VHH binders against Galectin-4 (LGALS4). Designs and how they scored, part 5

Target 1, 332 residues: Galectin-4 (LGALS4), of Bos taurus (Bovine) (q3t0d6)
Amino acid sequence: MAFVPAPGYQPTYNPTLPYHNPIPGGLRVGMSVYIQGVASEHMKRFFVNFEVGQGQGADVAFHFNPRFDGWDKVVLNSKQNGSWGQEERKMSMPFRKGAAFELVFMVMTEHFKVVVNGTPFHEFKHRIPLQMVTHLHVDGDLMLQSINFIGGQPPSNQMPMPAQAYPMPMSAQAYPSPGQYYQQQSRLPTMEGPPAFNPPVPFNGRLQGGLIVRRTIIIKGYIPPTAKSFVINFKVGSSGDVALHINPRMTEGAVVRNSFLNGSWGSEERKVSYNPFGPGQFFDLSVRCGADRFKVYANGKHLFDFSHRLSAFQRVDLVEIHGDVTLSYVQI

## First folded at step 13 (VHH)

Design m2 (from j1 with W106H F110Y)
Fold by ESMFold2, last read:
Structure m2 (fold): chain B 332 residues (1-332), chain A 123 residues (1-123)
Amino acid sequence: as target 1 above (332 residues)
Amino acid sequence: QVQLQESGGGLVQPGGSLRLSCAASGFTFSNYYMSWVRQAPGKGLEVVSEISGRGGDTYYADSVKGRFTISRDNAKNTLYLQMNSLKPEDTAVYYCAVESYSYGDHESAYDIRGPGTQVTVSS
């Protein structure tokens, strides 16, 4: 069962090094690049480059280079026609050898904003027009868990998805119309609420319009090494009913799911094909409301389904997250 | 070709002063952080001080803070280290260096350095 991301949410899971691939739709203001990984135990350096092209000697719009092989620092620069520009350095090292990290590049009008583990780190002014950037290049003393491009991108083309991407009657395939393409797009997952960047815990987000079929909630977070448990509730605010309670328990090594309806807990469900909620780990959780069940993916892999126990699941209008978790991104 | 040449070393009494200079050529000097690194007899390289390309930010090892001052003159492509209140522990070969952008296949971040200038602090 394949994870199908919504437009504007472009994940790659468990990429190998070197990562050297096109940025989907090119670099645009409002885009963020989320890199989750682990710094090597014997790290000397790694880099992230925003490049103009892919070949050897490609211009580098932004070179981000943490270094442990002198004084600890991050070196920041650009490269044009084989020549490095004015070097910037920050004598603060936000990475720890052997530790998991989340590195975020937010593309702003006048600069890249860099955030490491939820803390703003540095701003690097654009020296090469950001529209010239075509590729992301990551290599060095790390392992990659995920790379995700979020926001900022226009639709893949000026028309709805081309007919070749979807099955349709032969006559429609011969002479497709924009309306047919739009209806085919509506079969994809949707995300309609505003994104929340680094929201505090406890988090309480309103689902405008309630849970509808195909609505997808995205939660990216970090589990502190000392974490015992945390909770994600899909709740009916007026009644207190919980349609889906997700309770990762790090002390038990379990992912417990249940419902709380009419003042009572239902039967626990615990079966998962794997457990992505380890102490010191980042996670990327996708919860999609299906007609018959919630479909839940973690780190791009199916984790569990949970059949609807609240028949009027459209009444669910709150997402509540609390406990031993730090949040980097929530999309309601 | 990148060239770095240090000068100004010598023999000095404890408590004395020296000013080291480094002439740089073959690269855009003002773009790069520059470093003074030293190697005491039988020891590895120690980073003594760094300065930003435009000269606005300076950094020092704890062992030299308050006694040494790094500076640069970008019009002359020259790096300086003013060394005051010298101690016998400051005895070393001092190198002017620029940090490489490569990773992995280098022995030291400071492989790009001059031949060095000897500083000896003794009575």
Scores: ipSAE 0.562, ipTM 0.864, lowest interface PAE 1.8, mean pLDDT 86
Fold by ESMFold2, fold request of step 20:
Structure m2 (fold): chain B 332 residues (1-332), chain A 123 residues (1-123)
Amino acid sequence: as target 1 above (332 residues)
Amino acid sequence: QVQLQESGGGLVQPGGSLRLSCAASGFTFSNYYMSWVRQAPGKGLEVVSEISGRGGDTYYADSVKGRFTISRDNAKNTLYLQMNSLKPEDTAVYYCAVESYSYGDHESAYDIRGPGTQVTVSS
């Protein structure tokens, strides 16, 4: 069964280098770009470019370039008409040769916010209007595990006032407001509710409207090297029933699933196609509610199905995550 | 295109001082971090000091901290290195350099440099 991504969640798994592809729906305020990869054991450099077009000599709105071939640092810049702009450097190196990483670019109104391994790293002020960016380009001394384009904040139920207050034509200001562009040009499918970025553990999230068919829950996280286990529960808050209990157990090398209905645990299910929960690993879980079963993918690959045991699964209104896990992103 | 020319080297006694200069052209000098790198006889390149494009941030190798001062004059497109309390271990060819943005070269990060100026510290 093929992977079906959540609305507004646009992953590419195991891409080859160079990665040089359009940004789905274009770049907008509220979008985040998640890059999971491994820095090469003998890394000298890699880069991530947000580019205007894809031709040789394309303008670069943001060049992000960790370097180990001198003093360790990250170089940040833009390029217009073949000329690099004012160079910025961060003299701290958040990457480690041979190690897995998660690199996140959050597109804010005034800047890109860069987060590495869950820690805010740098803010790069926009120099080229966001709406001109069309392509993401990644190359260098790394292996890519995934690239994911995530729609930003959920749509407003009413006309956003900042967009109406920001009529910024090129003649009046050098660059249009990114907020106005985002609100006019969203091409990514939206997710059901607002995302939670780097939420604390334990996590508790309410499913407004309950668990309906085709609803997909996205959980991105990191397994600490000393982790023993963690838990994801899909619960009926009022009764305490757990429709689906997912318990990765790193000490046993198992992914245990069960239900807790009417005060009793059901039969454990343990069969998986593979186990993505190793020490020092990042993971990307997709839990989709089907008519007959939950369908669960990890890192874009089918992990398990779990047939519904709670007939009224629409009553599930709570997602609970606790234990030995660090969360980078949860979408309900 | 990019041109870098060092000057100010020479023979000096231990404890002495020298001031190196580097004339730069062919690029927007004030946009780029600039480096002084050196190569002692039989050794590879060592980064001695770096300075931000606007001059507000400076960085030094441990071996020269407190003795060397990097500076720049963006109106004159000139980079400087003031070297005080010189030691025989500072004997090297000193290069003014700017790092390339090229990824695929995998050469030295400091391949864009001038011909160098010899500094010899000898009693």
Scores: ipSAE 0.576, ipTM 0.878, lowest interface PAE 1.7, mean pLDDT 85
Fold by OpenDDE, fold request of step 20:
Structure m2 (fold): chain B 332 residues (1-332), chain A 123 residues (1-123)
Amino acid sequence: as target 1 above (332 residues)
Amino acid sequence: QVQLQESGGGLVQPGGSLRLSCAASGFTFSNYYMSWVRQAPGKGLEVVSEISGRGGDTYYADSVKGRFTISRDNAKNTLYLQMNSLKPEDTAVYYCAVESYSYGDHESAYDIRGPGTQVTVSS
């Protein structure tokens, strides 16, 4: 089954450079733009532009530009009517050549809040109305792993095009009839609860309303290079039962799944076609509760299914994360 | 078109002083960080000093800290470098520079420069 993102969670995995695409639903207060990638070993510079429209002469609401040529610096600016505004510089460089990074732009009422690797870096005041911003442009000496728009309202009419992993030829898939749209909307994963940004580990989150069919839990994180293992538990708080235990073991190169019910561990499942939890790597995990199983996706790709062993999976009301992992985003 | 023109270079004895000037035109001068860079014979380009558009922030290479002072007059579109306690190692062509916002295969750091002014420190 193809990965279908929940409304308000719009990832693109392994985008090519230059990346120059529209911002889904436009830029709004409360949105966060996550950029994960790797700076080139011989990096000179890269940039992220929030642009007004598409074109060489487009205004730039926010230009974010790390530079390694000369003194290390981050240049921040805007461009209006072909002219650059007052340049701001940060002489601290939060990026490292050859290293993975997470860059987050949080859209606030008065400014862009920039966070790098979980640390606040800078606030850039809006110089152009954020409502005019329509495109994100990324280019430079980096490799992109993912770009993710979080918090945007999906345009009512645009079915989230499944992240085309493979350029399947756009067969003119007939616009589903309004009736099919409603039926399809009923099949979309749902995200419940407030997001947690850079939560500490161990993480203990309560699933308000319990685990229901179509509920999707999102976990974004980073595997430290020295990581040995970490654990994700979908747990019944009152009994201690674990409906789903996920245990990436970096030392073994394994993704172990199990359940702990009535005081006993079940049968381990280990088979996966790939392992997304390598040392020094980012991961984007989506855990969707189905009627008969969990469907787990990593970085937009199916990772494994796990059949419900706890028949009353609706009793699950806790998500626990502990071990050697750094969390960037959790929504339960 | 952006134009930069350096002046004030010359021959000076060790321990002497010089004041360089750079006249800028063709852009909103106060919006840009300005830099002094130098190139000694047989060496690469070295950043000497930088100053913010409004002049509130200044930066210096370790080799010139305490000896050089960068300043600007935005009303005159002029950049200055006061050089005191000059050393033979300071001998170089000095350039006034501004960085463009272009991205390309070419060395983009301090890519807009004047013709330069020669500073020679010799006994």
Scores: ipSAE 0.832, ipTM 0.945, lowest interface PAE 0.5, mean pLDDT 93
Fold by ESMFold2, fold request of step 20:
Structure m2 (fold): chain B 332 residues (1-332), chain A 123 residues (1-123)
Amino acid sequence: as target 1 above (332 residues)
Amino acid sequence: QVQLQESGGGLVQPGGSLRLSCAASGFTFSNYYMSWVRQAPGKGLEVVSEISGRGGDTYYADSVKGRFTISRDNAKNTLYLQMNSLKPEDTAVYYCAVESYSYGDHESAYDIRGPGTQVTVSS
C-alpha cells in the first residue's frame, strides 16, 4: 500500500531542484521546517529562502546560504524590493561536502531558530512579518532527500490545545511533554501524543490508550558513523512483553525484528528490500498499527510488515528506543 | 551598479608599511561584508581579510595576522587595509571585493571587485 502520512506531518520525499513550492497554510509560529539532504561532493553553495510570493524578484524574509567558494561560512540576510538588508555571517560551517545533513528551521515569535544536525546554529530575527511568507525555495549544490512541515496546523482546526507550550529542546536534552492534544479523526492515520523534539536516548514514550488500529508512531533519527546497533521496542510495560522489537544492526547490515513474549524470544525476521540505517544517514521511520500487523515505512517507502504475535496489541503502552542512534523527532 | 576603486599601492622595501583604500558606491555599503583579496603573479586569488558591515567582526588569513588591519568608514563608504611589516611574499595586486549573492556563477565568489592596486615589496 502507498504511504499515507498522518495529519500535521506532510513529508515530500526526493524532491527535485529547484524546490519552489507554497508553505502549507502559510508560515506560522510553532511551525518547523525539516530539510534532509546531502551536500554535493563539489559544493560551492546552496540556499534556502523563505519568500513572499513566487515571482522573480520576490521579497525574501530569510535567506540561508552556506558557502564553500571563499572562506567557509553561512550567509544570512533578507531582501526587500530588490535590495539586500544587513548581512549576517556565521564563520562556522556545520555542513560537510558529500555528507548527509538535517537542517531545521523553527519559527519562533521573534526569530527563526536554525538547527543543523541536532545542534543549534543561529537565530535570525524577523525583518519581514512572518505572516507574509508564502513559499519555500531551495536550490544549489545539494541533493534533497525530504522536506517536511511540522506543526503550524491550519487555524480551522477545532481540537482543544493545552495552555502549556512545549519548549523546544536544546541539542542535548528534550524537555518533558506536558498534556496531550488530538487531531480531528478521519480515514487518515492518527498520532495522539505530543511531539518530542530532539529527545535524548534512551527514549521512553507512553502510548496513552495503547495501540489502536491506524495509530502511527513517527521516529526521525541519525545513525552515527561508528554505530553498531540500536533498538526500538513496542512494549507492555506491566508485563515486559515486547510486541515488536526492531533492531537495526549496522555492522551486519541487517534489520532484525522479533517479539519477546512470556519471557521468550520468538522467531527472527530479517528480510528487507532496502536498509535506511546506514552509517552517517538520517532516517524517517513510520510504524503503523494495522489490524493484522505492524506496517513499517522508512523514508516514505515500505520497509517490512510484522504480523501481530501479541493478539492483545492494545495493551502495548510504551515505546522504548536505545542504542547507537540520535533522535531528532518522535511523535506518538 | 556597484563601483569599487582601490588606491594606495606602490613599491615598498621589506619591513615597510602601506595603507590601501577602497572607495565604494552603487550599493548600501554598510550592509555588506567587505573583503581584501590579492593575486600574486601566476597565482590564484587569496582572501586576505574580511570585515562585517558594521565593522565589529574582522577576519584574517594566517599569512597576514598581526601585520595587517582591516577597517572601514561607513560615513565615507571607504574600506581600508593597513599593511605593516611587509614581506616580499606580500607582492600582489590587491582587490577590494564584495561577495555576489548569485547562484550558478562559474567564476570566483569575488567577481565583484575593483581594478586592483599593485603592491610590490622588494629591496
Scores: ipSAE 0.605, ipTM 0.888, lowest interface PAE 1.6, mean pLDDT 86

Design m2 (from j1 with W106H F110Y)
Fold by OpenDDE, look of step 18:
Structure m2 (fold): chain B 332 residues (1-332), chain A 123 residues (1-123)
Amino acid sequence: as target 1 above (332 residues)
Amino acid sequence: QVQLQESGGGLVQPGGSLRLSCAASGFTFSNYYMSWVRQAPGKGLEVVSEISGRGGDTYYADSVKGRFTISRDNAKNTLYLQMNSLKPEDTAVYYCAVESYSYGDHESAYDIRGPGTQVTVSS
């Protein structure tokens, strides 16, 4: 089954360079752009541009440019009407040649917050209205693993009430009734909880409303090079039952799945076609609750299914993450 | 078109001083970090010093720290390098440089430079 992203979670996996694509829905406050990649071993420089429109002459709201040529530095700037603005420089390099990285741009009201590998790096004040930004442009001496646009959906409650359509005269063709658009939304996976950014481990998140069909849990993280194992539990808090136990074991190269019900472990499952949890790697995990099973995807690829062993899986109200993992993003 | 023109180089004895100047035109000078780079005979390009657009931040190579001072006059679109306690090892062609934002066609950092000015430190 193909990976279907939840609304507000729009990943592109293994994009080719140059990456020059529109930002889905435009740039909005509250949006985060996650870029995972690997800096080239022979890296000179790469850049990330938030651009106004498409083309060589497009204004650049934010230019983020790590440079390894000369003194290591990160250059930050904007371009308006063909002219570059006041250049900012950070004389620290948070990237390493040949190393995987996660670069996050958080769109705040007054600035871009830049986070590199979970560490705040810089705040770049908006110089161009963020609403004008339409495209993301990435190019340079790197390999891209994923680009992910997260958030930016207006809170469901503030859907602008359709402006009271002044009664245009009757002859206007029957726009398909707003009812059909509502039905298609019901089939998409949902992300219900607020996002957690760079939460500490151990992580204990409550699933408000419990685990329901189509609920999708997103976990983005990093496996330290020295990591041995970590655990993700979908747990019933009151009983201690674990509906789904996921245990990547780096020492064994295994992804172990199980359940712990009524005080006993079930049958262990280990079979996977690939292992996304390698030391020194970033991962993007999507856990979707189906009617009869969990569907788990990693980096946009199906990883495994896990049949429900707890019939009352709706009782699951806790997600626990512990062990040798660094979390960058969790949404439950 | 960006233009940079260095001046102030010459022959000086060890322990002497020189002041280099660079006249800049064709761009908003105060928006850019400016750099002094040098190339000694048979050696590669070396960054000597950098200064932020507004002059608030300065950086120096370890080899010149405490001896060289970079400054700028944005009203005159001019970059300066005061060089004191000069050593024979400072002998090089000195270039005023600004880095472009182009990717792909430029083989090196500090790709926009003037013709350079010769500094020779010799007894």
Scores: ipSAE 0.799, ipTM 0.935, lowest interface PAE 0.6, mean pLDDT 92
Fold by ESMFold2, last read:
Structure m2 (fold): chain B 332 residues (1-332), chain A 123 residues (1-123)
Amino acid sequence: as target 1 above (332 residues)
Amino acid sequence: QVQLQESGGGLVQPGGSLRLSCAASGFTFSNYYMSWVRQAPGKGLEVVSEISGRGGDTYYADSVKGRFTISRDNAKNTLYLQMNSLKPEDTAVYYCAVESYSYGDHESAYDIRGPGTQVTVSS
């Protein structure tokens, strides 16, 4: 219950197979679907379907199907009225048995753009109007780590604001006024800037307007197998102060946090109940500015809090990421 | 119901040629990649060649490159394999196949295949 995503960032963490669920707000141009997982060591195939409805007879707008049970390849097609369309194949296999992967479907006006492990893989032209797609279906020889729907702001009647999800009393929820609904929605996390897709490292992002309460920074990335450490800094550009320094150290098995204020490092904080930054792993990091502290979640699970040491945290106007990390997505 | 029927096999001397045919029905033939697969005595299935639905892309196992040519006639729903410079090692049952889209309930990627045609290469 602790993680409430911002509008336009619709994660599901640790889903089981088969995954077969509605796409929040339906499929829209500008939406990306991020699938992080691990291919089975014994994989023969898996698929991702963008479906029109559900059930065995549903039309499939886009079938994406890596296969290891013949010559290695990825099969791509659509299915309409029970019949498969013109089959496309890619004879290059971007997945490795037993390896973690990130699979991204970017919904463009004319096609899906598919990116695997940060590398563009294929463009599949729409054969069925994308607005007819209602469900994502994933099954096969894999383990899902996360599925995340990013961008493509849903219509207001589709905004994720269920009654049980926000902290107001249930009696207040029974008859919400238009003004009360607006106030509850304004307390949701925010993501203020445009997304950066596959940005290079080192990354520097300007926080226009600085940090405010409930502003959320999303960082999706990959830790190379040989990685030693990487750094995420929330900085005041004019002074060089670092309000929050996050330093995963793969060689030490630690997630070190600190501040650098007035030319001096503060006290290190190292306590975590788990460490999501493993070599060869993908991660999904959410850093939320609270009134009294940063609240940090990794892969949908609370990782740590960091009490504000810089009281004027609105002066933080830069996010800096460097070191042994590859970035797939940074919001802000 | 998908139906595939191979023909054209037989006994041939080393260095000889054969042309295999496969008649297909029950599906939109031109939409699918088609494969020739073979099974030599005491061995598993080997993918010999594949061809795209429109015929523009062809692929071959290393053991047959330069000797075998896959083709298709989409107006006749027919797949072909021209086999030249045949060797005793090419002796096998040859199957025309299309890969299933099924997950988890198929025994092989090439379970959708015909009964096969025997090719025997010997003096």
Scores: ipSAE 0.555, ipTM 0.871, lowest interface PAE 1.9, mean pLDDT 86
Fold by ESMFold2, fold request of step 20:
Structure m2 (fold): chain B 332 residues (1-332), chain A 123 residues (1-123)
Amino acid sequence: as target 1 above (332 residues)
Amino acid sequence: QVQLQESGGGLVQPGGSLRLSCAASGFTFSNYYMSWVRQAPGKGLEVVSEISGRGGDTYYADSVKGRFTISRDNAKNTLYLQMNSLKPEDTAVYYCAVESYSYGDHESAYDIRGPGTQVTVSS
């Protein structure tokens, strides 16, 4: 099946430039915008604008503009009614020509927080109310690999929606009929727990409620240039069983998958159509639990399926990540 | 229309001093970082110094640190460069500039600049 994003995780993969599109649901506190890309070998500039509308001359709530065509720097500003505001500059350059990067804009109550390659870079106070922002605009001397809008959305819930209730205590006969107006269960992927931003490795995450059908685990990370291997395990903590072991091996150029059940490894699976785990690269991994198999996507493309070998996969309650990897975002 | 006009250049002996001025109009001067850039004979542009819009942050090329001081008077829309202990290698046309926000349609980051003022340092 084709990749279907979960609510609160809205990626666009390999977008063309200029990217100029609505921000899904508008800008909200708690939202993060993740931009993965490669700075051009001959980069002079690129920009990211948070814009009010899409018309010519639209106000710019936040202009983020790395420049190599003078002293290396990042220029930050707003534009209102055709006029640029008070210019801010950072005289450090977190981007490298020809290198992959991850650029994150975290929307906070009073400012945007900018993080580049996992390192906090700058805070830009809101000058235009953030609720007026409608569009993201990216253009310049880069190649975009992904743009992803994460968070700020209501959490996905596995609980059935309760019947509508009046504010006062009421007898059961006064309530509207349930079922006829309840939100139907979606077949879309779900994400459950709070996100972990830049968590340390080794990482241990508890899957509250266990691994259920349509639950999706998102792992965004970086492969250091000297990395040898790393591991992602979906485990039953009480037994030590590993329902899915994902072992990218950079020295072998392989993505090894297996199970560890009842004290024994199963048969290795190695077939992939491409390998997203290259030295110096960022990756965006989506692991969805299906009824018959795990479905795994990397950077928006199907990477592999792994048929369930543990029949009671709902007992999986632990995600472990260790080895030669840096994590930028984990959603369990 | 943005207008920048430099003045204060001239001929000085090594070790001498000059103060350059730049009158600015056509934009909200205090919002922008301003730069002094120079072009020596037969050479490309070199960024000499920059100052923040409010004047609180200043930056200098290594070749001029300790000798040059950038300043601004936002009430007069004027940028200054005090140049002390001048050396023959400081000989250049000096421009005040504001960097363009344009992407991809400018010849140089410093295309928004005045006509320049000549500084010549020689015996």
Scores: ipSAE 0.629, ipTM 0.896, lowest interface PAE 1.5, mean pLDDT 86
Fold by ESMFold2, last read:
Structure m2 (fold): chain B 332 residues (1-332), chain A 123 residues (1-123)
Amino acid sequence: as target 1 above (332 residues)
Amino acid sequence: QVQLQESGGGLVQPGGSLRLSCAASGFTFSNYYMSWVRQAPGKGLEVVSEISGRGGDTYYADSVKGRFTISRDNAKNTLYLQMNSLKPEDTAVYYCAVESYSYGDHESAYDIRGPGTQVTVSS
């Protein structure tokens, strides 16, 4: 089976339990569901269901159910017409009471691939056609920090969107030429490169087309409890110039930003309203290139802006990540 | 309509053997992992052994490993526990159980179980 690049990034931050909502655009091959949360200190169970509809008797295409109220295990099953199917169990427990986790369901042609904390855990073969799944249902002894639906749309390689006349609703307002493409739609050219799932550190990703206005880089990762620091660089590969250097320093409790231009570091910027890079924590970082500045969000909340110091920021063609960090997803 | 009924308990000398049986009905027996769970006097429930629905995977508490053997006959909807080299510490009520899929604060994981069969190991 061929990996399908993710065209979108659809987060919900700090959802309450029970979470029981439609899956945006329906379930499709190439889609991944990222769940970040904390297992309760007194956890007995939680579940994640991929459901056909939302009613009390809805079929369950995939029931994922970690249990601590017997021998530790994860129970996996389906429910069709009110009856549970052949039960599968994994007698290893990747969750720890009171600990943060990242749970990922990757939708493949033949199965769901489950990854917990960056480690492949289990593959659950489809028993109900995946196209029938409409809802995600999460409940139990946990706190949800985020749910994010990533991908699930085929690439639009041979679907160039022709320039089309923009309808002009008012005669007093003239437009020179309608043809502006909407960002991140299947009918428009994508400005994002292919996603990388669980890439190794150090990471190097080429920004095909360079860093342009509205381009957004998404980085999901984990800070090991013993981490000292890590680095994210937005570089001009040919010159070694760094337009934006992001250096979370866990030992100092700081998020240091700078530039490295013409062989010299610029002035450090350190001011943040909060620090999302704590030991043992997962993070979800969004770096957007604006016309005047980088705009950076962490876990759905604005973290900092960084004004462009490299005027030719379009020359930035490399994203480099290294240091004490584990990566679960990078979209460049 | 799940029904579980244990049998085969009794009084036995240390070093002896017993075979427990559990008749199951009211559900698709071969779909579910089944457990033997015991409760010694003055103690809580202890999971003794577990077997997969198709019988291919078996698991045992350390205290019984090498002495007890779990098995099932899916054609007869019957779960078994062969108990060899019995010790006084094995004295308990033994329950055949299937774990609930229900979610709630009040419900035990082993609420779906039979009435139990007494095993007493005494010399």
Scores: ipSAE 0.597, ipTM 0.884, lowest interface PAE 1.7, mean pLDDT 85

